# Ledger of designs, part 8: VH-VL binders against Glutamine--fructose-6-phosphate aminotransferase [isomerizing] (glmS)

Target 1, 141 residues: Glutamine--fructose-6-phosphate aminotransferase [isomerizing] (glmS), of Sulfurisphaera tokodaii (f9vpa4r286to426)
Amino acid sequence: VIEEIKNAERVIVIGAGTSYHAGLYFSIELNRLGINSLPVIASEYYNVRSKKGDLVFAISQSGETIDVLQGIRMMRNSGAKIISLTNVIESAIARESDYKIYMRAGPEIGVAATKTFTTQLASILFILSVLKKENLKKMEK

## First folded at step 18 (VH-VL)

Design bb3 (from aa1 with heavy chain T28E)
Fold by ESMFold2 at other seeds, fold request of step 20:
Structure bb3 (fold): chain C 141 residues (1-141), chain A 123 residues (1-123), chain B 105 residues (1-105)
Amino acid sequence: as target 1 above (141 residues)
Amino acid sequence: EVQLVQSGAEVKKPGATVKISCKVSGGEFSSYAIHWVQQAPGKGLEWMGRINPSGGSTSYNQKFKDKATITADKSTDTAYMELSSLRSEDTAVYFCARGTYSGYTAPDYFDYWGQGTLVTVSS
Amino acid sequence: DIQMTQSPSSVSASVGDRVTITCQASQDIDSYLAWYQQKPGKAPKLLIYAADDLQSGVPSRFSGSGSGTDFTLTISSLQPEDFATYYCQQYDDYTFGGGTKVEIK
């Protein structure tokens, strides 16, 4: 996964609601690392023209968020590659992505989704830490 | 497996109306746009329009906007195209085709096609 | 409207020949280009999407290339079942090339 992010011409980060906010943070930090990134509100996916070389990072706890699913389907039509960050194995979004990252959070039982957002941020922070570690290795060389 | 089955061939007189059906099986009907394509005898392909089955929103090729009306019935997983005020130049095979998503007009390509419906308009 | 100029309009070829079909768009369409095969009396069949991505179940002798305005479909070794008409389609606003009929020589 990390090589795909480093090599992408642009990382498009798509999410709805709190997942969008997690994605916005991810996109900001990617840009600070010199990785071109564009955060996208899932309900406005049609405003983005994807191209070959783009990498779409889709954030959806359930893996069934309709606007995210519609967005990755549209963006694949350009030849863009899809990475998903979900909590549900074999969800629609996971099945239709080229690469899959699974969050390990407890089941959500109709209550506040606090664990879900925290798990999304933890996953994002881990990815960012690996990317930062690779940058430090390059500087040492 | 996804399959699109269209209604049978029609012979009509000029000025008449025809309604072609396109029944979709083996997939989620409301998640994919249904497109319509005309092929006149011995001619190439021409896009006519599409419908998002979930809300019924449509987009049309300007050439066909006053000729064709596209609808969908989610209870039967069936899309329809009605052609009005038929003329001899409307003689063609009409295909329905499924896109890869539904929420916007473009960009999309068509991975499943109906068998086509011949409409013949003659006096 | 984005105009698609497809050439040649027909090709006479033998089994085993390499066949090349081109499409040119009137403006930049990135890689938003599909190729379809159509046999007489049948519906079109998708071969290639995104200019060079092969659809599932399509033989590897079919390949696509190009981006921007110039696109090519190649059949590396023509088979008897490949005699058909081929269409390119840009999918920014859905116009088709005029078609290329591949016939037995």
Scores: ipSAE 0.604, ipTM 0.852, lowest interface PAE 1.9, mean pLDDT 89
Fold by ESMFold2, look of step 18:
Structure bb3 (fold): chain C 141 residues (1-141), chain A 123 residues (1-123), chain B 105 residues (1-105)
Amino acid sequence: as target 1 above (141 residues)
Amino acid sequence: EVQLVQSGAEVKKPGATVKISCKVSGGEFSSYAIHWVQQAPGKGLEWMGRINPSGGSTSYNQKFKDKATITADKSTDTAYMELSSLRSEDTAVYFCARGTYSGYTAPDYFDYWGQGTLVTVSS
Amino acid sequence: DIQMTQSPSSVSASVGDRVTITCQASQDIDSYLAWYQQKPGKAPKLLIYAADDLQSGVPSRFSGSGSGTDFTLTISSLQPEDFATYYCQQYDDYTFGGGTKVEIK
């Protein structure tokens, strides 16, 4: 997974609602690492022309978000590869992805439905930490 | 197994109307656009238009805009194409085909095809 | 309207031959190109999408290449079941090439 992100010509990050906000953060941090990235609101997926070399990072806890599913289907038509970040193994988005990352979520502690965003952010932070460590290690050699 | 089954061959006189059906099975009907393609005898393929079954929105090749009307019935998982004011040059095989998504007109390619419906227009 | 020019219009070949078919688009279509095979009396069958991605279940002797305006379909070793007509299709606004009939020599 990590090598696919590092080697992509562009990382398109697609999500809806709170997943979009997690994706926006991810995209900003990827750009800070020198990885070209574009955040996309899922309902506006048709505004993006994907190309070979693009990597689509799809964020959906349920793996059934309709606009995300339609978006990755359209973007695959260019030959772009799909990574999904979901919490449901047999969800439509996970099944239609080339690479799959599963969120680990525990029982909710608070009274609001904030667990999904926190789990998404934690997963994103882990990916970023691995990317940062990999880059530092290679530079030392 | 996704399958598109079209209505049978039709013989019509000039000026008549024909309505071709395309029944989709083995997949979620409203998630995929249905496209229509003409193949005149001994000729190549020509895209006619498509429909998004979930809302019924359509897009047409301008050549066929006044000839073809594409509709869909979600209750029967069936798309239709009506050809009006038939002329002898409308004699062709007409295919329906399923796209890979439905939410926009393009880009899309066709991974499942119906068997084709021959429409013959003769006096 | 994006015009697709497909060459040759026909190829006479023997089993085992390497067959090459080309398509040229009138403008840049990136990799938004598909190849279809059609046998007489049958519907087209998708072989390749995105210029060079092989559809599931299609034999590996089929390959695609190209980007932008120039595209190629190659059959590395022609088999008896490969005698058919082949079409390219650009899918920015859905035009087909004129077809290439591959026939037995």
Scores: ipSAE 0.657, ipTM 0.865, lowest interface PAE 1.5, mean pLDDT 89
Fold by ESMFold2 at other seeds, fold request of step 20:
Structure bb3 (fold): chain C 141 residues (1-141), chain A 123 residues (1-123), chain B 105 residues (1-105)
Amino acid sequence: as target 1 above (141 residues)
Amino acid sequence: EVQLVQSGAEVKKPGATVKISCKVSGGEFSSYAIHWVQQAPGKGLEWMGRINPSGGSTSYNQKFKDKATITADKSTDTAYMELSSLRSEDTAVYFCARGTYSGYTAPDYFDYWGQGTLVTVSS
Amino acid sequence: DIQMTQSPSSVSASVGDRVTITCQASQDIDSYLAWYQQKPGKAPKLLIYAADDLQSGVPSRFSGSGSGTDFTLTISSLQPEDFATYYCQQYDDYTFGGGTKVEIK
């Protein structure tokens, strides 16, 4: 996954509601690391013209968010590759993605919305930490 | 497994109307646009229009906007295309085809096709 | 409408030959280009999408290339079952090329 993010011409981060805000944070931090990134509100997916070389990072806890699913289906039509970040193995979004990251969250009952955002952020922070270590290795040269 | 099954061949007189059906099985009917494509005898393919089955929103090639009316019935997973005021020039095979998503007109390609319906307009 | 110019209109080739079919778009369509195969009396069958991505179940002797305005379908080693007509389609507004009939000598 990390190599695909580093090599992408653009990382399109798509999510709905809370997942969009996690994606916005991810996109901002990717740009700070020198990785071209575009955050997309899932319901507005049709405003984005994807291209071959794009990587679509789809965030959906359930893996069933309709606008995210429609968006990744459309964006595959350019040859873009799809990474999904979900909490449900074999969800529709996960099944239709090229690469899959599963969140390691506990029971969803109780404070589910807050837990979902925290788990998304934890996954994003882990990815960012690995990317930062790779950049540090390059700088030491 | 997704299948698109069209209604059978039709022979019509000029001025008549025909309604071609396209039943979709094995997939999520409302999640994918249904497109219609004309192939005149010995000719190539020409896109006619599409429908989003969930809301019934349609888009047409301007050439066919006064000829074709595309509808869908979610209760039977069936799309329809009605051709009105038939002329001999409308003699063709008509295909339905499924896109990869439904929420916008383009861009899309067609991964599943119906078997085609021959409409012959003979005076 | 985006015009698609497909050539040649027909090609006669032997089994084992390399066959190349081209399409040119009247404007830049990035990689929004599909290739279809159609046998007589049958529906078109998707071979390639996104200019060079092979559809599942399609033999690897088929390949696509190109972007922008110029696109190519290649059959690396023609087989008897490849006798068919081939169409390109740009999918920004859904125009097809005129078709290329591949005939086995």
Scores: ipSAE 0.609, ipTM 0.857, lowest interface PAE 1.8, mean pLDDT 89
Fold by ESMFold2 at other seeds, fold request of step 20:
Formats: sequence, C-alpha cells, structure tokens
Structure bb3 (fold): chain C 141 residues (1-141), chain A 123 residues (1-123), chain B 105 residues (1-105)
Amino acid sequence: as target 1 above (141 residues)
Amino acid sequence: EVQLVQSGAEVKKPGATVKISCKVSGGEFSSYAIHWVQQAPGKGLEWMGRINPSGGSTSYNQKFKDKATITADKSTDTAYMELSSLRSEDTAVYFCARGTYSGYTAPDYFDYWGQGTLVTVSS
Amino acid sequence: DIQMTQSPSSVSASVGDRVTITCQASQDIDSYLAWYQQKPGKAPKLLIYAADDLQSGVPSRFSGSGSGTDFTLTISSLQPEDFATYYCQQYDDYTFGGGTKVEIK
C-alpha cells in the first residue's frame, strides 16, 4: 500500500460524513508531505476527473456506502487504482478495490460515530507515520 | 451473471410508435445506468441516451432527443425506449447496454449488452 | 461533439498476422476510450477500457495503447475467431469510430 501512495501522481480521498472528515485530514497531511492529494465528498464524486496514475483512497466503515461505491466505479473508468479502508471483509467497496486495508473496530451496532472516526484516524495516522519514516530515509541518502 | 434481454423484432408503418424493453437480471438494477445504442443496417454504432434507474433521470444525444423517450421500471428491473413518429430511416437494430455506475451521465463504458432489437419501418 | 476517426476501414489478414487498428479523437480525451468487438448479427463485446486495460476474459493477444488523441488496438496473432468488426468509443460524450472490419483470408 505505502509504495502505491508514494508513487501516485495524485491521491484522491473519498468518503461520506465522518469518513470525509477523516479523509480531509489525510489529504491535508499527504499534501504537507509533498504527495499531491484531493479530498472528495462522496456525493460530489462526479465533479472529479480522474486519470491514469491517480490513486483513489476510499474510506467506508461498512464498505457499503453507496456514494463511495458509485465514485470508485466511475473513477476506475479512467484506469485509476483503488485502495479501500473498511471494516468489512468482502463488502462491495472492498471487493471492487485493488488494495484493501481493514480496520479493527467494534460492531457498528452500539458503536458511536466517534469510535468509527477514531479507528479510521488511527489507521490514517499509521499510514502517515510510515510515509514520514520513508521521507527521513530519503533525506539520509 | 448479468444479462440484458430485449423485446423481439418489430415491424411498423411510418408514423407509428414502438416501445422496446430491456430486462436486466443477475445484478442490482438501480446501481447501473442503462444506455441505448442505434445501429442502422450495415452501419456503425451511435449512442442515443441513458437513464439512471434509481431516480429516472435521463440524458439524450441531441440527435435523438425528439425521437426517443427512455424510462425504467424498478419493480420489474426493466428499462424501456419508446421511438415516436417512426420513419424509414429509423430502421435499425437498437441495443440496450449497462454502464458501470449510475449517478452521472459520463464517463462510462458498456460492459454488458442486450441482444438487440430490430425495428423495421416500412409502408 | 468529439469525433473519432478510425482506420483502416477494413483489413484482410491471415491467421497469425499482427493487426493494428487506430483511432484519433478530435480533442484530448485522456484515457477515456474503449474498444469493442462485434461479430455479425451479435451485440458488441467490450475488449479494452481506459485505453489499455484488458477486460476480464479477453485473450491477452488483444492490447490497447495511447492517450490524449491517438489510440491503437493491436491483435498480436490473429485467430480464426477474431473475424469481426472493431469499434473504438470515447466516453466523455459517447461517440464511436466508424469501425474496422477484419476479414481472415
């Protein structure tokens, strides 16, 4: 996964509701690391023209968020690659992505939106920490 | 297995109306746009329009906007195209085809096609 | 409207030959291009999407290339079942090339 993010011409981060906010944070931090990134509200996916070399990072706890699923389907039409961050193995979004990251969150029933956001953010922070380590290695070279 | 099955061939007189059906099986009907494509005898392919089955919103090629009316019935997983004021130049095979998503007109390509419906307009 | 100029209009070739078909768009369409195969009396079949991505189940002798305005479909070793007409389609606003009929002699 980390190499795909580093090598992408642009990382399009798509999510709905609280997942969008997690994605916005991710996109901001990617840009600060020098990785071109665009945060996208899932319901507005059609405003984005994807291209070969784009990487779509799809955030959906359930893996069934309709606007996210529609968005990754459209963006695949340009040849963009899809990474999903979900909590459900074999969900529609996970099945239709090229790379999959699974969160270890509690069941959605009885889980506040804050818990879901926290696990998404934890996954994002881990990815960012690895990218920062890779950046330090490049400086040492 | 996704399949698109169209209604059978039609022979019509000039001025008549025809309604072609396209039944979709083996997938989620509302998740994918249904497109219509004309192929005149011995000729190439021409896009006519499409429908989002979920809300029924349509987009048309300007050439066909006054000729074709595209509808969908979610209860039967069936899309329809009605051709009005038929003329001899409307003689063609008409295909329905499924896109990869439904929420916008473009960009999309068509991964599943109906078998085609020949409409013949003659006096 | 984006016009697609497809060439040649027909090709006579033998089994095992390499066949190249080209399409040119009247404006930049990035990689928003598909290739279809149509046999007589049948519906078109998707071969390639996104200019060079092979559809599942399509033999690897088919390949696509190009971006922007110039696109190519290549059949590396023509087989008897490849007798058909081939169409390019840009999908920014859905226009097709005029078609290329491949006849196996």
Scores: ipSAE 0.628, ipTM 0.862, lowest interface PAE 1.8, mean pLDDT 89
Fold by ESMFold2, fold request of step 20:
Structure bb3 (fold): chain C 141 residues (1-141), chain A 123 residues (1-123), chain B 105 residues (1-105)
Amino acid sequence: as target 1 above (141 residues)
Amino acid sequence: EVQLVQSGAEVKKPGATVKISCKVSGGEFSSYAIHWVQQAPGKGLEWMGRINPSGGSTSYNQKFKDKATITADKSTDTAYMELSSLRSEDTAVYFCARGTYSGYTAPDYFDYWGQGTLVTVSS
Amino acid sequence: DIQMTQSPSSVSASVGDRVTITCQASQDIDSYLAWYQQKPGKAPKLLIYAADDLQSGVPSRFSGSGSGTDFTLTISSLQPEDFATYYCQQYDDYTFGGGTKVEIK
């Protein structure tokens, strides 16, 4: 996954609602690291023309968010590759992605949306920390 | 397994109307656009239009927009194309085909096709 | 309206031959290009999407290449079941090439 993000011509981050806000943060941090990134509200996916070399990072806890699923289907039509960040291993979004990242949210008790958002952020922070570690290695040379 | 089954061949006189059906099975009907493609005898393929089955929105090739009317019925998972004011040049095989998503006209390719419906228009 | 020019219109080849079919778009379509195979009396079958991505279940002897305006379908070792007509399709506004009939000698 980390190699695909580093080598992408552009990272398109797609999500709905809370997942969009997590994706927006991810895109901002990717741009600060010098990785071209575009955050996309899932319901507006058709406003984006994807190209070969794009990487689509799809965020959906359930893996069944309709607009996210429609968006990755459309964007694959250009040859873009899909990474999914989900909490369900057999979901539609996970099955239709090229690379899969699964969150470990644990039991959801009465606060599903809040716990899910925190887990999404934790997953994103881990990815960012690995990317920053790779940058530090290159700076030593 | 996704399958598109079209209605049978039709023979019509000039000026008549025909309505071709395309029943979709083995998949979620509302999630995928249904496209229609004409193939005149011994000729190539020509895109006619498509429908988003979820809300019924349509897009047409300008050549066919006054000839074809595309509809869908979610209760039967069936798309329809009606051809009006038939002329002899409308004699062709008509295919329905499924896209990969539904929310916009393009870009899309067609991964499942119906068997085709021959419409013959002769006096 | 994007026009697709497909060449050749027909080719006669032997089993085992390498067959190459080309399509040229009238404007840049990036990689929004599909290839279909159609046998007589049958519906088209998707072979390749996004110019060079092989559809699931399609034999690996089929390959696609190109981007922008110039695209190629290659059959590396022609088999008897490959007798068919092949069409390219750009899917920015859905036009097809004129077709290439592959005839097995």
Scores: ipSAE 0.611, ipTM 0.854, lowest interface PAE 1.8, mean pLDDT 89

Design bb3 (from aa1 with heavy chain T28E)
Fold by ESMFold2 at other seeds, look of step 19:
Structure bb3 (fold): chain C 141 residues (1-141), chain A 123 residues (1-123), chain B 105 residues (1-105)
Amino acid sequence: as target 1 above (141 residues)
Amino acid sequence: EVQLVQSGAEVKKPGATVKISCKVSGGEFSSYAIHWVQQAPGKGLEWMGRINPSGGSTSYNQKFKDKATITADKSTDTAYMELSSLRSEDTAVYFCARGTYSGYTAPDYFDYWGQGTLVTVSS
Amino acid sequence: DIQMTQSPSSVSASVGDRVTITCQASQDIDSYLAWYQQKPGKAPKLLIYAADDLQSGVPSRFSGSGSGTDFTLTISSLQPEDFATYYCQQYDDYTFGGGTKVEIK
């Protein structure tokens, strides 16, 4: 996954509601690291013209968010590759992704929305920490 | 397995109307646009229009906007195309085809096709 | 409308030959280009999407290339089942090339 993010011409981060906000944070931090990134509200996916070389990072805890699923289907039509961040193995979004990241949280049981967001954020922070460590290695003699 | 099955061949007189059906099985009907393509005898392919089965929204090739009316019935997983005021130049095979998503008009390509319906318009 | 100019209109070839078919778009369509194969009396079959991505189940002797306005379909070693008509399609507003009939020499 880390190599795909580093090598992408652009990382499109798509999510709905709370997942969009986690994706927005991810996209901002990617740009700070010199990785071109665009955050996308899932319900507005049709406003984005994807291109070959794009990497689509789809965030959906259930893996069944309809707007995210429709968005990745459209974006694949350019030849873009899809990474999913979900909590459900073999969900629709996971099945239609080229690469899959599963969150550590258990099944959704209707707990507070902050628990869902915290799990997404933790996964994103881990990815960012690995990317930051790679940058430090490049600076060493 | 996704399958699109079209209604059988039709022979019509000039001025008549025909309605072609396209039943989709083996997939989620509302999740994918249904497109229609004309192929005149010995000729190439021409896109006619599409429908989003979820809300029924359509878009048409300007050439066919006064000829074709595309509809869908979610209760039977069936799309329809009605051709009105038939002329001899409307003699063609008409295909339905499934796109890869439904929420917008383009971009989309067609991964599953119906078998085609021959419509012959003659006196 | 985005015009698709497909050439040649026909080609005579033998089994084992390398066949190339080209399409030119009247404007930049990025990689939004599909290739279809059609046999007489049959529906078109998708071969390539996104200019060079091979559809599942399509033999690897088929390949696509190009971006922008110029696109090519290549059959590396023609087989008896490949004698058919081939169409390109741009999918920004859905126009097809005129077709290329691949015939036995």
Scores: ipSAE 0.639, ipTM 0.863, lowest interface PAE 1.7, mean pLDDT 89
Fold by ESMFold2, fold request of step 20:
Structure bb3 (fold): chain C 141 residues (1-141), chain A 123 residues (1-123), chain B 105 residues (1-105)
Amino acid sequence: as target 1 above (141 residues)
Amino acid sequence: EVQLVQSGAEVKKPGATVKISCKVSGGEFSSYAIHWVQQAPGKGLEWMGRINPSGGSTSYNQKFKDKATITADKSTDTAYMELSSLRSEDTAVYFCARGTYSGYTAPDYFDYWGQGTLVTVSS
Amino acid sequence: DIQMTQSPSSVSASVGDRVTITCQASQDIDSYLAWYQQKPGKAPKLLIYAADDLQSGVPSRFSGSGSGTDFTLTISSLQPEDFATYYCQQYDDYTFGGGTKVEIK
């Protein structure tokens, strides 16, 4: 997955509600690392023209968020590749993704939005930490 | 497993109307736009318009805007296209086709097609 | 409307031949292009989307290439079941090429 992010011409990060905020943070930090990134509110997915070479990073705890699913379906029409960050194996979003990252999870029932956001953020921070280590290796050379 | 089944062939006189049905099975009806395509006898394909079955929003090719009316019925998972003021040049096979998402007119390609409905307008 | 110019209009070829079909768009459409196969009396069938992505269940002898304005569909080794008419379609505003009729000798 890390190679796909590094090699993308642009990383489009799509999420709804609190997942959008996690995605916005991810996108900002990707840009700070020199990786071109665009955060997208899932309900406004149609305002984005994707192209071949784009990587779509879809954030949905349930993997069933309708606007996210609609967005990745549209963006695949350009040949963009899809990475999903979900908590449900074989959810619709995960099944329709080229690459899948699963968050650590308790029961789907009973998780609060705040608890879900923390898990999403932890996953994002881990990805960023790996990317930062790669960047620091470059500078040390 | 997704299937689009259209209503049968129609023979009409000039000036009449016809309503073609397109029943969708094997997938979520409201999650995918339904498009309509005309193919005149021995000729190529021409896009006519589409509907988002969720909410009923439509978009039309300018050529067909005054000819075709596209509707959908979520209770029966069926889209319809009505052609009015039929003329002999409206003789064609009409296809319905499913897009890959529903929330906007474009970009989309059509991964499932109905079998086509021949409409013949005889003078 | 974005115009699609498809060539040739027809081709006669033998089983095993390599067949190429081209489409040219009147303006840049990135990779928003699909290829369809249509057999007589049947509905079109999607072969290729996004210019070069093969639809599930389509034989690998079909391939697409191109971006921008110039696109190609290639059948690497023509089979008897490939007798059909082929259409390109750009999907920025949904226009089709004029079609290419492939006849097996």
Scores: ipSAE 0.641, ipTM 0.860, lowest interface PAE 1.6, mean pLDDT 89
Fold by ESMFold2, fold request of step 20:
Structure bb3 (fold): chain C 141 residues (1-141), chain A 123 residues (1-123), chain B 105 residues (1-105)
Amino acid sequence: as target 1 above (141 residues)
Amino acid sequence: EVQLVQSGAEVKKPGATVKISCKVSGGEFSSYAIHWVQQAPGKGLEWMGRINPSGGSTSYNQKFKDKATITADKSTDTAYMELSSLRSEDTAVYFCARGTYSGYTAPDYFDYWGQGTLVTVSS
Amino acid sequence: DIQMTQSPSSVSASVGDRVTITCQASQDIDSYLAWYQQKPGKAPKLLIYAADDLQSGVPSRFSGSGSGTDFTLTISSLQPEDFATYYCQQYDDYTFGGGTKVEIK
């Protein structure tokens, strides 16, 4: 997963409601790390023209959010690859993704027992922490 | 298993109207656009238009805008295309095809096709 | 409309031959291109989408390449069942190439 994010020409982060806000934060932090990123409100997915080389990071607690599912289906038409972040193994969004992150098997720290948004943020923070560690390794050389 | 089954061949006189059905089985009918494609015998393929079955919104190729009317019936999982004021140049096989999503006209490719319906217009 | 120029219009080849079909778009379509196979009396069948992604269930002897304006479908080793007409389709506004009829010698 981390290598795919680092090598993407652009990371399109798509989500609805609270997942969009988690995605917005992720996109902002990716841009601060020098990774080109575009946050997308799922209901407006058709406003984005994806291209081969794009990576779509889809955030959906249920893995069944209709606008997210429609968005990844459209964006796959360009050859973009899909990473999903969901709570549900074998949900529609997870099944239609090239790479899958399940929040239930998420990071050892920051996971809260009851709220999906907190679990989303914990997963995103873990990904960001790994990306930041990779940047520090590069600076040593 | 997704299948698109079209109504049978039609022979019509000039000036008549024909309505072709396309019944979709398998998958979720409302989640995928239904497209229509014309092929004159021995000729290439030409896109005619599409419908989003969920809300009934349509988009047409300008060439067919005044010839074709595309509708859908969610209660029977069936799309329809009506061709009006038939002329001999409307003789063709007409295919329905399923897209990969429904919420916008393009971009989309067609992963499942109906068997085609031959419409012959002759006196 | 985006014009698709497909060549050749026909190919006569033997079983086992490598067959190459090209399509050229009148403007940049990124990778929004599909290839279809159509056998006589049948509906088209999707082979390739996004220029080079093979549809599930399609034999691996079929491959696609290209982006932008120039695209290629390759059949690495022609089989008797590959007798058909092949069409490219750009899906920014849905224009098909003129077709390539592949005939077994």
Scores: ipSAE 0.595, ipTM 0.847, lowest interface PAE 1.9, mean pLDDT 88

